# VH-VL binders against q96il0, part 283

Target 1, 167 residues: q96il0
Amino acid sequence: APERGAERRDTAPSGVSRFCPPRKSCHDWIGPPDKYSNLRPVHFYIPENESPLEQKLRKLRQETQEWNQQFWANQNLTFSKEKEEFIHSRLKTKGLGLRTESGQKATLNAEEMADFYKEFLSKNFQKHMYYNRDWYKRNFAITFFMGKVALERIWNKLKQKQKKRSN

## First folded at step 9 (VH-VL)

Design B76 (framework fv_ebrasodebart)
Fold by ESMFold2-Fast, scan of step 9:
Structure B76 (fold): chain C 167 residues (1-167), chain A 120 residues (1-120), chain B 108 residues (1-108)
Amino acid sequence: as target 1 above (167 residues)
Amino acid sequence: QIQLVQSGAEVKKPGASVKVSCKASGYTFDSYGISWVRQAPGQGLEWMGWISAFEGWTNYAQKLQGRVTMTTDTSTSTAYMELRSLRSDDTAVYYCARGEFYDETYFDYWGQGTLVTVSS
Amino acid sequence: QAVLTQPPSVSVSPGQTASITCSGDALGDRYAYWYQQKPGQSPVLVMYYDSKRPSGIPERFSASNSGNTATLTISGTQAMDEADYYCQAWDTSSDYVVFGGGTKLTVL
């Protein structure tokens, strides 16, 4: 689609991960949307003096992102495949062709598609429930470690100030 | 090189306790968790629980809840697993293994194993 | 009830493809992980997150997870691949790690 081509073009330059500028603090970078998951990956910056706690937080965030990306890539592919199979099955049952007279893919109306969405969500209910549970558990853990990293940075600042005063 | 080195074999009487150690080297100990997995002679792998190295958070297998305690000593990069009220069916090789998460974890490095024999 | 079922044994000729399956309800919701264990040795991680291969594991190892069945595939099987293979998953309903019963791969 022309709209999709223009949209892809607009997002591509902003999604590129590259070296930090020499005179600027390096930060995490957001990549372009993944083709399969439709999620934007975050490329995490690694500080030169990364502490063990900071490394643990970064690894937890990276692994959570990978887990999340893989889940949604698989779900989107499964959804698309089952949706097409459902549409083809219903059109065949009605004695209708898979293409319109204009050559476009034939579609079902919203009322007809409601059955598919209901069945898909019902079939995947437990999988989505466990995904949501783990997503929340991981986010609580990430928040906890972010807090610990913040406290570590405050403590290191206080330690440095105390050593300077002692000397 | 990443390495997990466990304490030596133990022979215990029923009702006794055993404490197995696992000394880590070659990586930042505080950044990972340690799981304990046992294997009875000729049998498969059984997960016992997990501990976060720095925080000391634990999650134990339901079957072992109340009999097992996992601890760490960050100063020596060592994890410990204590199993109490030993029975003959606790005879197994006990492994420590490095994992990253308290859930949906996997084990990328393993200790050499510690044989614990429980006999009367 | 979290159970992962593996065939007790699989036999292949050198150079042929070995396929080891692991089935259980947990795999529909969770990732599969695979370990290789040789006699008298500790397990070694050979596959993680369904289909990812750790550094140092030969390219002939691959895996997939579809529905409730995960499959470890070893193409061009070598004598050195002879071992016990265990699958692993997480069961959120029980909140613990589960292992399959193990499969003995014999290369004849």
Scores: ipSAE 0.000, ipTM 0.494, lowest interface PAE 15.0, mean pLDDT 80

Design B77 (framework fv_ebrasodebart)
Fold by ESMFold2-Fast, scan of step 9:
Structure B77 (fold): chain C 167 residues (1-167), chain A 120 residues (1-120), chain B 108 residues (1-108)
Amino acid sequence: as target 1 above (167 residues)
Amino acid sequence: QIQLVQSGAEVKKPGASVKVSCKASGYTFDSYGISWVRQAPGQGLEWMGWISAFEGWTNYAQKLQGRVTMTTDTSTSTAYMELRSLRSDDTAVYYCARGEFYDETYFDYWGQGTLVTVSS
Amino acid sequence: QAVLTQPPSVSVSPGQTASITCSGDALGDRYAYWYQQKPGQSPVLVMYYDSKRPSGIPERFSASNSGNTATLTISGTQAMDEADYYCQAWDTSSDDVVFGGGTKLTVL
């Protein structure tokens, strides 16, 4: 039996809070901070005559945004989850309840929370280092493509000027 | 609509080279990278390398460094993978797969695979 | 050099929850991706960015990545889910894509 053709691309959400630009925007639009990543998403304007290089630059910027949003959303979720687990563990060890008499969450003092922050930063040090490396690589690529797009636009203008002078 | 179509099965002798093609259609070829992944009979997936379609930037798996070459032809929207100095343990189904055009990619569309058999 | 370790096989009854693990140092720093492969077919992406499901993949598929272990979970497993499952991560140190050894899911 012949193999099935190439699988169709699955369209997947970015995992960032959905936002909508105000009507027909002719410029990039910046939304409110995402609840999970705390980063402001950018909705990129797509020109009607977008070149392959312009599309590549836009796609790279969109992909970098999604990568960045997912990294920080995951980090913030992990931080919150581990923070709650740490607090619950410490309160249980002390024989204390998880709630105050007012019904608020019982908390640890600053000295005790410093233990958590030290542990969390140490545990995630390598992850942050690799994030910084990838951030550098992505910004280098974006800068490179910005240069290529600028050169293409100069070339296009020169070609149009040549056509007007020839005709 | 989006499709990666690979060249047909090959039978090679040890020491020969093989060049597999992967023709893309249904999307802007220049906007994505192509990775090559192989699978020996009854075995798992092994990544071979990646190439950006437009720039021709390559990153090859360390195990295959010096034996593999990846190229693209943007005029025909085709990617190529050449593997040299073939051994019997290079017998595998070779897949091309589309990813983002930079590293840390995942593979959303795959070719149908090309069986390469290396035997005497 | 990075290695992703998966159990070679997992068996579940229809309607039960299947869990497939993938462990390796790369997962502490990188996203996990999951692929399904049926006999004679190309792999299909089923999960990406640790826990995101592509459009068209059933809701019964979910995944997580905690510490150095990523887990693919299939709730209410169906006969059609019988396949080999591979995890994938990026190894920053070598700039290499790394696949797990694969897990054969049997639904009996």
Scores: ipSAE 0.000, ipTM 0.489, lowest interface PAE 17.2, mean pLDDT 80

Design B78 (framework fv_ebrasodebart)
Fold by ESMFold2-Fast, scan of step 9:
Structure B78 (fold): chain C 167 residues (1-167), chain A 120 residues (1-120), chain B 108 residues (1-108)
Amino acid sequence: as target 1 above (167 residues)
Amino acid sequence: QIQLVQSGAEVKKPGASVKVSCKASGYTFDSYGISWVRQAPGQGLEWMGWISAFEGWTNYAQKLQGRVTMTTDTSTSTAYMELRSLRSDDTAVYYCARGEFYDETYFDYWGQGTLVTVSS
Amino acid sequence: QAVLTQPPSVSVSPGQTASITCSGDALGDRYARWYQQKPGQSPVLVMYYDSKRPSGIPERFSASNSGNTATLTISGTQAMDEADYYCQAWDTSSDHVVFGGGTKLTVL
């Protein structure tokens, strides 16, 4: 008789995922907003017989998503960091602590904060111009490739309909 | 078979202009863009600009802005690159290359290159 | 004005693995491409979209892009792989194509 009395073993994954598309998905899936970029991620389905043109479109869309998410994550982080530094610097200049007597974070009035916003917008003007330009260019390119993919699919359908049966 | 065939080598004097042609075959010309890339003797690759065959839109490298013009003729499936006010440091092999019309362009097919020599 | 930095030369013996790096800020949010150029010939696309190999390029060619550094790897390097290799990306700030300075691969 075989001996039995083994310790249980686990092969659990090393991490916990927060969002994951269903297994064996045949469609694109949209997730919840990212904590840092505040943008919803899209998980793209890869067809078994994806054409080179379909791959280009998918890669362009994936790359555009990654670019967009990284841009806004970096902008939000930079804004938060510089805002906090500005507030701390102004409070230090006034000889004030970083917390109020009630234990809340000390804040600047709207007039002082307006100075920060004006400086931040001026400083980031060029960066935002590049972002808007690239955003429009990327969406134009995506639309253009969507059109090319549509034409390819129409052409393939027409070729199949016109194919003569060899004897 | 996809091919890009360029015009022959040219020798120009400083101050002159040169116009290089690139004839495409084996694909739908209007569906792709053409980039121009040059390479000085013993040096690396330098991007000059691109043109979309369908739209005719152009984007030129900053260093060449005002001296370069790119055009296409869809009836002959030919792209052209004209460089004006030639200097000795414009001596290079000039390549045309097929790319997509977007910022993630990559060059899947290249012409054979055209040597342009600028000498006095 | 983006800069892509490559080592000027890499030497390997036949059958060894060659690794060519390309570093620059543009690679943080842009795809890397790689081109092979042999003396007197036009460049040939050997890798695109960071790690995608074109049809006709041997399986021994592979690539990756992590952070600001893209790497082209040639496993079991052969004499025919001796060439100059150029990386390429798109520079958002200038809205231009940028090439690395090139790496001369010598197979001795």
Scores: ipSAE 0.006, ipTM 0.501, lowest interface PAE 10.0, mean pLDDT 81

Design B79 (framework fv_ebrasodebart)
Fold by ESMFold2-Fast, scan of step 9:
Structure B79 (fold): chain C 167 residues (1-167), chain A 120 residues (1-120), chain B 108 residues (1-108)
Amino acid sequence: as target 1 above (167 residues)
Amino acid sequence: QIQLVQSGAEVKKPGASVKVSCKASGYTFDSYGISWVRQAPGQGLEWMGWISAFEGWTNYAQKLQGRVTMTTDTSTSTAYMELRSLRSDDTAVYYCARGEFYDETYFDYWGQGTLVTVSS
Amino acid sequence: QAVLTQPPSVSVSPGQTASITCSGDALGDRYAHWYQQKPGQSPVLVMYYDSKRPSGIPERFSASNSGNTATLTISGTQAMDEADYYCQAWDTSSDHVVFGGGTKLTVL
């Protein structure tokens, strides 16, 4: 049989961080902030006897995390790229170089940068609204499945009590 | 108190195998991974591979693939690194180090090191 | 080929600021971590996740990671800081942990 490390490495998606589930944690682990999204990834604990419902909840939470990480990484990269392009464009329009005579990086004043921020926010307003809507929908679904898992666990405990009473 | 204690120095002939141990204490062993890092005399640090204490997942440096095996024994909170087909250029101090996860790991605690000398 | 490049040595006067750089494409999207190693001793983590300092490490240690270059900065450098310093990152292209070649810091 192939080693777990080789299997895990072969199946890992390009550029995506992964975490190893600790057996004895019995809880989710929170990682360091992602460099681009600045969001902390959550490592989800996998119980030994994970039910299909528990697996569905965990996968939904993992998919939501990946979606969230991707959104903010892309948003932050887009912001940085467009900010630099805006600065370069404005400096070119003014007939100024990218660096001062002393070799320092040329900058725009706060008033000029306000134009960029206003334009960026306006351009991305609808995108951020759709993100918030989808974020709430995903959290609602997660909460719903958490409730179903809780009910399943209560039911299983009741079944165990019945078995112990019969013998 | 978190501590990693390694086995003692080894002297081996070319072609032999060596197995270094790393006994962990002061934390939940299964919650962390262990990396192995070696350092040849007067040289820098070279990462050899990583093992998950819980899942047993391993990732080995390409240069060592096929010669190295990393294992753990959770009952004794001990990690092992076995290096086969030893060459003179495998002479180094071998360290075990604790990491938190698979890819973006850093090493917060290190063993004292185990000198492995390969000579004829 | 070196994935992470460090200067082999850096010299600084006591009380002055030392800067040790670590450069590589991996640092553009991965965290840098830093270790101090004194002769005959195990490495000691001094900075992690680009700019975070472990408990027990003096406040005069700081670090940053901008573009493809991570920098370890030691303010008010003391004789006790004389050591070899290594940067570390995850290299996505090889799916490996990689270390820089190390920098020997000499405090005059």
Scores: ipSAE 0.000, ipTM 0.472, lowest interface PAE 16.6, mean pLDDT 80

Design B8 (framework fv_ebrasodebart)
Fold by ESMFold2-Fast, scan of step 9:
Structure B8 (fold): chain C 167 residues (1-167), chain A 120 residues (1-120), chain B 108 residues (1-108)
Amino acid sequence: as target 1 above (167 residues)
Amino acid sequence: QIQLVQSGAEVKKPGASVKVSCKASGYTFDLYGISWVRQAPGQGLEWMGWISAFEGWTNYAQKLQGRVTMTTDTSTSTAYMELRSLRSDDTAVYYCARGEFYDETYFDYWGQGTLVTVSS
Amino acid sequence: QAVLTQPPSVSVSPGQTASITCSGDALGDRYAYWYQQKPGQSPVLVMYYDSKRPSGIPERFSASNSGNTATLTISGTQAMDEADYYCQAWDTSSDHVVFGGGTKLTVL
């Protein structure tokens, strides 16, 4: 396939990824959803002449992505584990088996599950509040450094224009 | 390569102030933060606070009760920590350490430490 | 206000695996970091982001963070590993860096 078309596809979600990175890409790449966090990872493009400021921004974005993925992976695992435990506990209380007469997994209806969701959210309320606080701090840092990188690029363009004029 | 070099040991009387310096080299000072961590003799590590090198944003440990001020001089790549109203239990080795631009950070490089002795 | 609890001391014989734990609510939603400090020296970062090793730290050092407990593991422990080890995390409730009380590793 044409290289330009391949480059555009590098930023789209993919069901099958190459083991090795693409030869060249001018854009960040978006991978398939992580099994545990259910978030799509972003592969950040690294320019050949990356400035220290650009490198700092990229590292901040990468670290924030890792932090975010770890948080949601842990939350999803905890949610799934506690949900299953709650269902098993309620079925035992009702005197019901873990499977229906048809061999399917026994489940609770939405009204019965409301108690679990209420308990889970209440139990994790403080954790989610702290996550949101940190998320704002991290996004502020990223936005701030994006601004600094933008100003650096404007400055470099102005320097280039000054040199072109002097010639 | 990357180094944090601190000022020398100090002996102070109770009620005095001390100002410790931390000279950074080998990296772009303005893109990181500096934290201060102290260690009383035979005790563990205690975080005192953080400063962003370029912006001068600070976050101080509450137990220092307004006694601490952190500053930077970007022209000399130097961080400073001033602790006022010294008490005998402020006797400690004071470290500067490089961390993130923001305050939720870990410390990848440490200064050699500055012993501050507060004696009557 | 968060506390990170470490055992005061851990003893192992040379070549054995040392395990140092660090427990606290802050670790449930925050990365753990680990520092080694030898007498008269500054702390040295040995683990960051729960399980990553800085360059220059031997492969026998590894770490994990599960639930509210982070663990530093030193396999094939050597006499040179004898030191105080400190864990670190961020306490969101106080907006502070918090350190564990430290663990003295003795290799005999």
Scores: ipSAE 0.013, ipTM 0.605, lowest interface PAE 8.0, mean pLDDT 83

Design B80 (framework fv_ebrasodebart)
Fold by ESMFold2-Fast, scan of step 9:
Structure B80 (fold): chain C 167 residues (1-167), chain A 120 residues (1-120), chain B 108 residues (1-108)
Amino acid sequence: as target 1 above (167 residues)
Amino acid sequence: QIQLVQSGAEVKKPGASVKVSCKASGYTFDSYGISWVRQAPGQGLEWMGWISAFEGWTNYAQKLQGRVTMTTDTSTSTAYMELRSLRSDDTAVYYCARGEFYDETYFDYWGQGTLVTVSS
Amino acid sequence: QAVLTQPPSVSVSPGQTASITCSGDKLGDKYAYWYQQKPGQSPVLVMYYDSKRPSGIPERFSASNSGNTATLTISGTQAMDEADYYCQAWDSSSDHVVFGGGTKLTVL
């Protein structure tokens, strides 16, 4: 609808796929996989009275999403390029053309492709290990800030309750 | 195997209502959504709306707002689409199609279709 | 609302490559999906997420999506490929599905 786009300012990164939640929803929504990373983006609901701490948490979650998408977009591009190069090299070595008589890309059998996958995984092992470490660090930070936000909300409610009681 | 089986053909008079069913099997019904797509004779595909199987959240095409209602029965893994105030231009084959549970808009499995004819 | 434009018909000779286009504003920034529909049958998903083939779809089917145009390519076209082909995209602004008008592929 028109009111959805006009009313809501979305501070989400422009590189992340945008989607419009169903009318009934004021919750976070999961969109289709990003074209380049194949990861599903999350559209974060922004409360009307967002605290600085809540904003910091949302920004951290958005930055982590961007980081994930950048990593996997790059990885998928590298995989596709190296796979194509591997296939072409092997077909050339076998004396075969790069395309079948029907004009399709020629393919290799499962055993030959297994060699490529093993090589690719081995070559990228350290990169994926660093990715996992950074992912855990980011998840820890997000969990920590989620806890801080929860405590802030409890504290604010308790302070309001006490003030109303005293007056 | 994954299947969507729809109810049989219907002949209705203008102003009547029709309710088409779509029974799912071979997958976890509650984990996916169901879309309804219709096709008038010799014409293209027209999306009518989507429903989440478990939550029952709906999203209807604007042209059909107020005339269409989509529901599910998780106990029988069946989705329903009811179209009211039928007109001759509602004559079409109506399809149900499976989509993913979160705003997914592509359809990997389709029902066989239900012909709805609106005639005087 | 978003509109996807397809040519009404495309004709190719057996064994040749067929190209079916789908045009829309900034379509390359969205995912395109493709369906094949033979007379009297339900649509069948033949391509998803721009260029991925579902299980059971022949390798001669491929697709791309860049700029304003998505293209479904059928290499070594066979008589069995005669069908109507529909593109689809997700309209994120309305959270709605939009289909192209369809292309009738004829293999002469």
Scores: ipSAE 0.000, ipTM 0.452, lowest interface PAE 21.6, mean pLDDT 80

Design B82 (framework fv_ebrasodebart)
Fold by ESMFold2-Fast, scan of step 9:
Structure B82 (fold): chain C 167 residues (1-167), chain A 120 residues (1-120), chain B 108 residues (1-108)
Amino acid sequence: as target 1 above (167 residues)
Amino acid sequence: QIQLVQSGAEVKKPGASVKVSCKASGYTFDSYGISWVRQAPGQGLEWMGWISAFEGWTNYAQKLQGRVTMTTDTSTSTAYMELRSLRSDDTAVYYCARDEFYEGSYFDYWGQGTLVTVSS
Amino acid sequence: QAVLTQPPSVSVSPGQTASITCSGDALGDRYAYWYQQKPGQSPVLVMYYDSKRPSGIPERFSASNSGNTATLTISGTQAMDEADYYCQAWDTSSDHVVFGGGTKLTVL
């Protein structure tokens, strides 16, 4: 359990999310969108007679989900924090309040935000490039194992049908 | 009806640990954080740390580093705060409060408080 | 390392306007929040986002944040407003919450 010490806000998940599906679920359970990553978590159902291939596929999908959740939670957290800091700093420099008279957040126009977006995208370009590369690799692996599991299930169904027909 | 209900008062000896619970109801628990704030007798409010209910991300006050652990149990909508190696100056009322991160990190609903007394 | 400074006490007569200040560098870039605490009770949020009032808080409560100083204003102060008031802000540099030392409001 990582306790990273004081004054360090978790910009990365400190561990896996503790997501509990409803009791007696017989299928994968999809939760509400995560506040920070904006992705819906999936809790994978574990069959009583899970094959080694099914287990490998499930673990790969779980690991990919965790990796994806961590990446986007960190990215969205960083973006939101830096955007808010930029807006507040710019409004303070202009001598404007952080809120409108009605109490709503004061905003900057599109031209004023352009510099922030350009800086953010440039700063994160290589990070996003490596994310996309790894994302495609993971999806390829998942697709490959999904194919293997499908073939295994077809074979098992054929064996079951043959045994039933012989009676 | 949004409500945070905390566990009862505790009396501990120096060096012991205490674990305070905070049960939430009336809202989607995993959509908000929980902050812990304490108040020593006759003193002001002191922020201890924050935990995100769903992700389990934590951030602890510097002076409590290594002594505090915050956890949540989404299935029971309950947050926990454990403070270890208790000292007499840890005697305080401990509050949990709902924390809206990104909207300004403010505390709109508070638990009733848990008095923790540390004495030999 | 952020510090929010409040006067230890403020006294007003019933019906007068009370002003409680809160000063610190964090307030220049971040929102101020205000809490009311009566003896033996939990704090209650009375103002958020510098100047917004939660549902259930009387209209006589208002607030502002200008430069490095946030101000909570209670117009037509009543005996029931007697309490300790705490300001709060987020310190961006240390990435943590900071509270002011608290102000005891006495209504005589």
Scores: ipSAE 0.000, ipTM 0.460, lowest interface PAE 18.0, mean pLDDT 79

Design B83 (framework fv_ebrasodebart)
Fold by ESMFold2-Fast, scan of step 9:
Parts: structure tokens; sequence; C-alpha cells
Structure B83 (fold): chain C 167 residues (1-167), chain A 120 residues (1-120), chain B 108 residues (1-108)
């Protein structure tokens, strides 16, 4: 049977893949890099006795991953598109073709490309600043809930030990 | 109490469109996806698709691709399923259910169902 | 194409154990879920993650999933258990939900 690709027709507009790992993994599953975001998606293991608190933490981590994947897929797409447009514009201005005589894609020198990178980074500075802010806020929330889950697991372990001792 | 409440029964002509609503209450709407499942009279359950309440990402059954659209309105905690170019074999009870792709979640909360009748 | 096969009907006497099977390739690598549906009502989740029982579902309901076959077991079957039962899994090949054809449980 043909292998199912990471990217599917019914995935998000950004090209973020929706993959499903093999069942009965006892650990989180790390998938292949997404074509557009270049980030490896994580499919989180769901324990059979998952508590509401553990579910909340997992969903927060999943939502943060989806947000992160969406952001980078959009940034990489925008970067690639604007880079291509910049190169074509500069080559046209110089009266050069888009392909070399060998059929390879014509490129600009490092000095000319530095102009593009500087402009792209400058233009996207505020967007990246807000991304970093939100990223830290999300990581703080995840860390907080990880702490709560750890306390819950310790308490459950103590309860189980007391039950065994009394029995 | 966690509930999904659907809009009322619809009678449509072949070729028309129908839009069914599903209003959620008692939980954080953005934290869960909504799946749509239909059941023709005397037949089994048929999955139609899923939508993420937060991102709005969708995944539709192949048979319905191109005819179905799922949307959400987070301000009213409501999911919608629109089916176009209706045919007589689209006559069914349409259910919304809480469930997500990412956690292979069970459909633990179901709406009461909306009967859509397609007849000339 | 993923298919989940259930027997169309199962009959048991009150107090006997009912077993409803669900077979398909998807069950080899995906969790099984079970739903109960009574006439004119919405489906109700009775079992999830192969063998887990939701709060409010009687202890006489149990389930397992071994290889490509999932089984729903109702011990000491009561008249109120008479309903249609559907199994469900996620299809690995299509990332879609697949339902079994349903089994009508009759308590004679």
Amino acid sequence: as target 1 above (167 residues)
Amino acid sequence: QIQLVQSGAEVKKPGASVKVSCKASGYTFDSYGISWVRQAPGQGLEWMGWISAFEGWTNYAQKLQGRVTMTTDTSTSTAYMELRSLRSDDTAVYYCARGELWDESAFDIWGQGTLVTVSS
Amino acid sequence: QAVLTQPPSVSVSPGQTASITCSGDALGDRYAYWYQQKPGQSPVLVMYYDSKRPSGIPERFSASNSGNTATLTISGTQAMDEADYYCQAWDTSSDHVVFGGGTKLTVL
C-alpha cells in the first residue's frame, strides 16, 4: 500500500501536517520535519488513566505546538516568496535571465543577498518580538502545569502506598 | 453541566444547502474540537469531518469533500456544519460531538441531533 | 480503505454475558471506542481507549482489543442494555474516523 505523506490536502492552509503515530507508544512520538515549518511535530502519549490536570497540560502543549508550527510555516513561506521576488527583481534590473546557460537557477552574490536579509529581519522585527513574548508566556504556563502534575503524581503515589500498607 | 445543543429540524429541496448549528456550554470551547456524524434512517453512523475550535482547522471525509464546510464562532461557543448541493441520500440525523484529532479522543459529549430531510 | 466489521445482531437471555466483536486492520494500531444508541436517542460513549469505562457506565460493561479484534462484553445483561452498539477507530491510512456497521443487541 502507498505510504501516506506528512502533508495532506486537508491540512491547515499554512501546510502544517496532521500526522498520527503508531498506537500504544508508551512515550511521546516525534514525527518527521514539516515541509513548511521545518519543525518536528510531537504527538503526545495519552496514558490510559490520564487525569483532568494531565489532559489540560497535554492540550496546552499540543495547542502551543500547533501555534508554533503555524507561525514558522507562515514565516518560512513568506521568507521564501519574498526572497524569490527579490532575486527575480534584481536579475531583471541587471538585464540577466532567471537561469544560467547550464539551466541552473541564477543567484545573487552574498553582498546583494545581505541587503534582502537585513530588510526582511527589520520588517519582521515587531512580529518576532511578539512571537518571543508569547513563546515565553506559553512556556511559563506549561512549566507551571508541569509542576502541578508532578505534585499530583507524588500525592497519588503516596495514596497508593498508604492503601497497600493498610491492606 | 457540559452540553451540545443543536438547531432544529430542516426540510430542504434537492440542490439546496443546509447549515446546522451546535452550541457548546459548560466547558472551554477553544480547548476541544467538534466532529460531525450523520445517520440515515435505519442506517449506521457515518463520520463527516472535524474542526478545531481554536485554530479553525478542518478535516473532511473524502465522500463529502467539496460539499461540506465546518466553521466555528468562538464568541458564541457555536460550531456550524454546512452541506451544499443536497441530494435525497443526504436525508439523515446530523450529530455534533466533542472530539479531537490530536488525542484520538472519544466522542464523549453528543448533541441531540438535527433531522435534515431532503425531498422534492 | 478501512472497514470495521461487526455482527449485525446478537441475542442473549437476561443475566447472560453478551459479547460483541469488532474486527478491522485499524484496530491493530489504533484504540477502539464503543457507543450505545437506543431508538430516537443520541449515541452514548460506553468504552474508550480499548478498555476504559467512562464515569456513569455500569461496571458490567468491559472491553478489550487484541490484534485486529476488539470485543465489548456486557456481564449480567439487563433489558435496559437492549440497543445498537457501534465500535469506532481512527484509520491510520486516511486520518479519518471509521465506525463499525453496528450490532443490534436483543435481550430475550
Scores: ipSAE 0.000, ipTM 0.467, lowest interface PAE 17.6, mean pLDDT 80

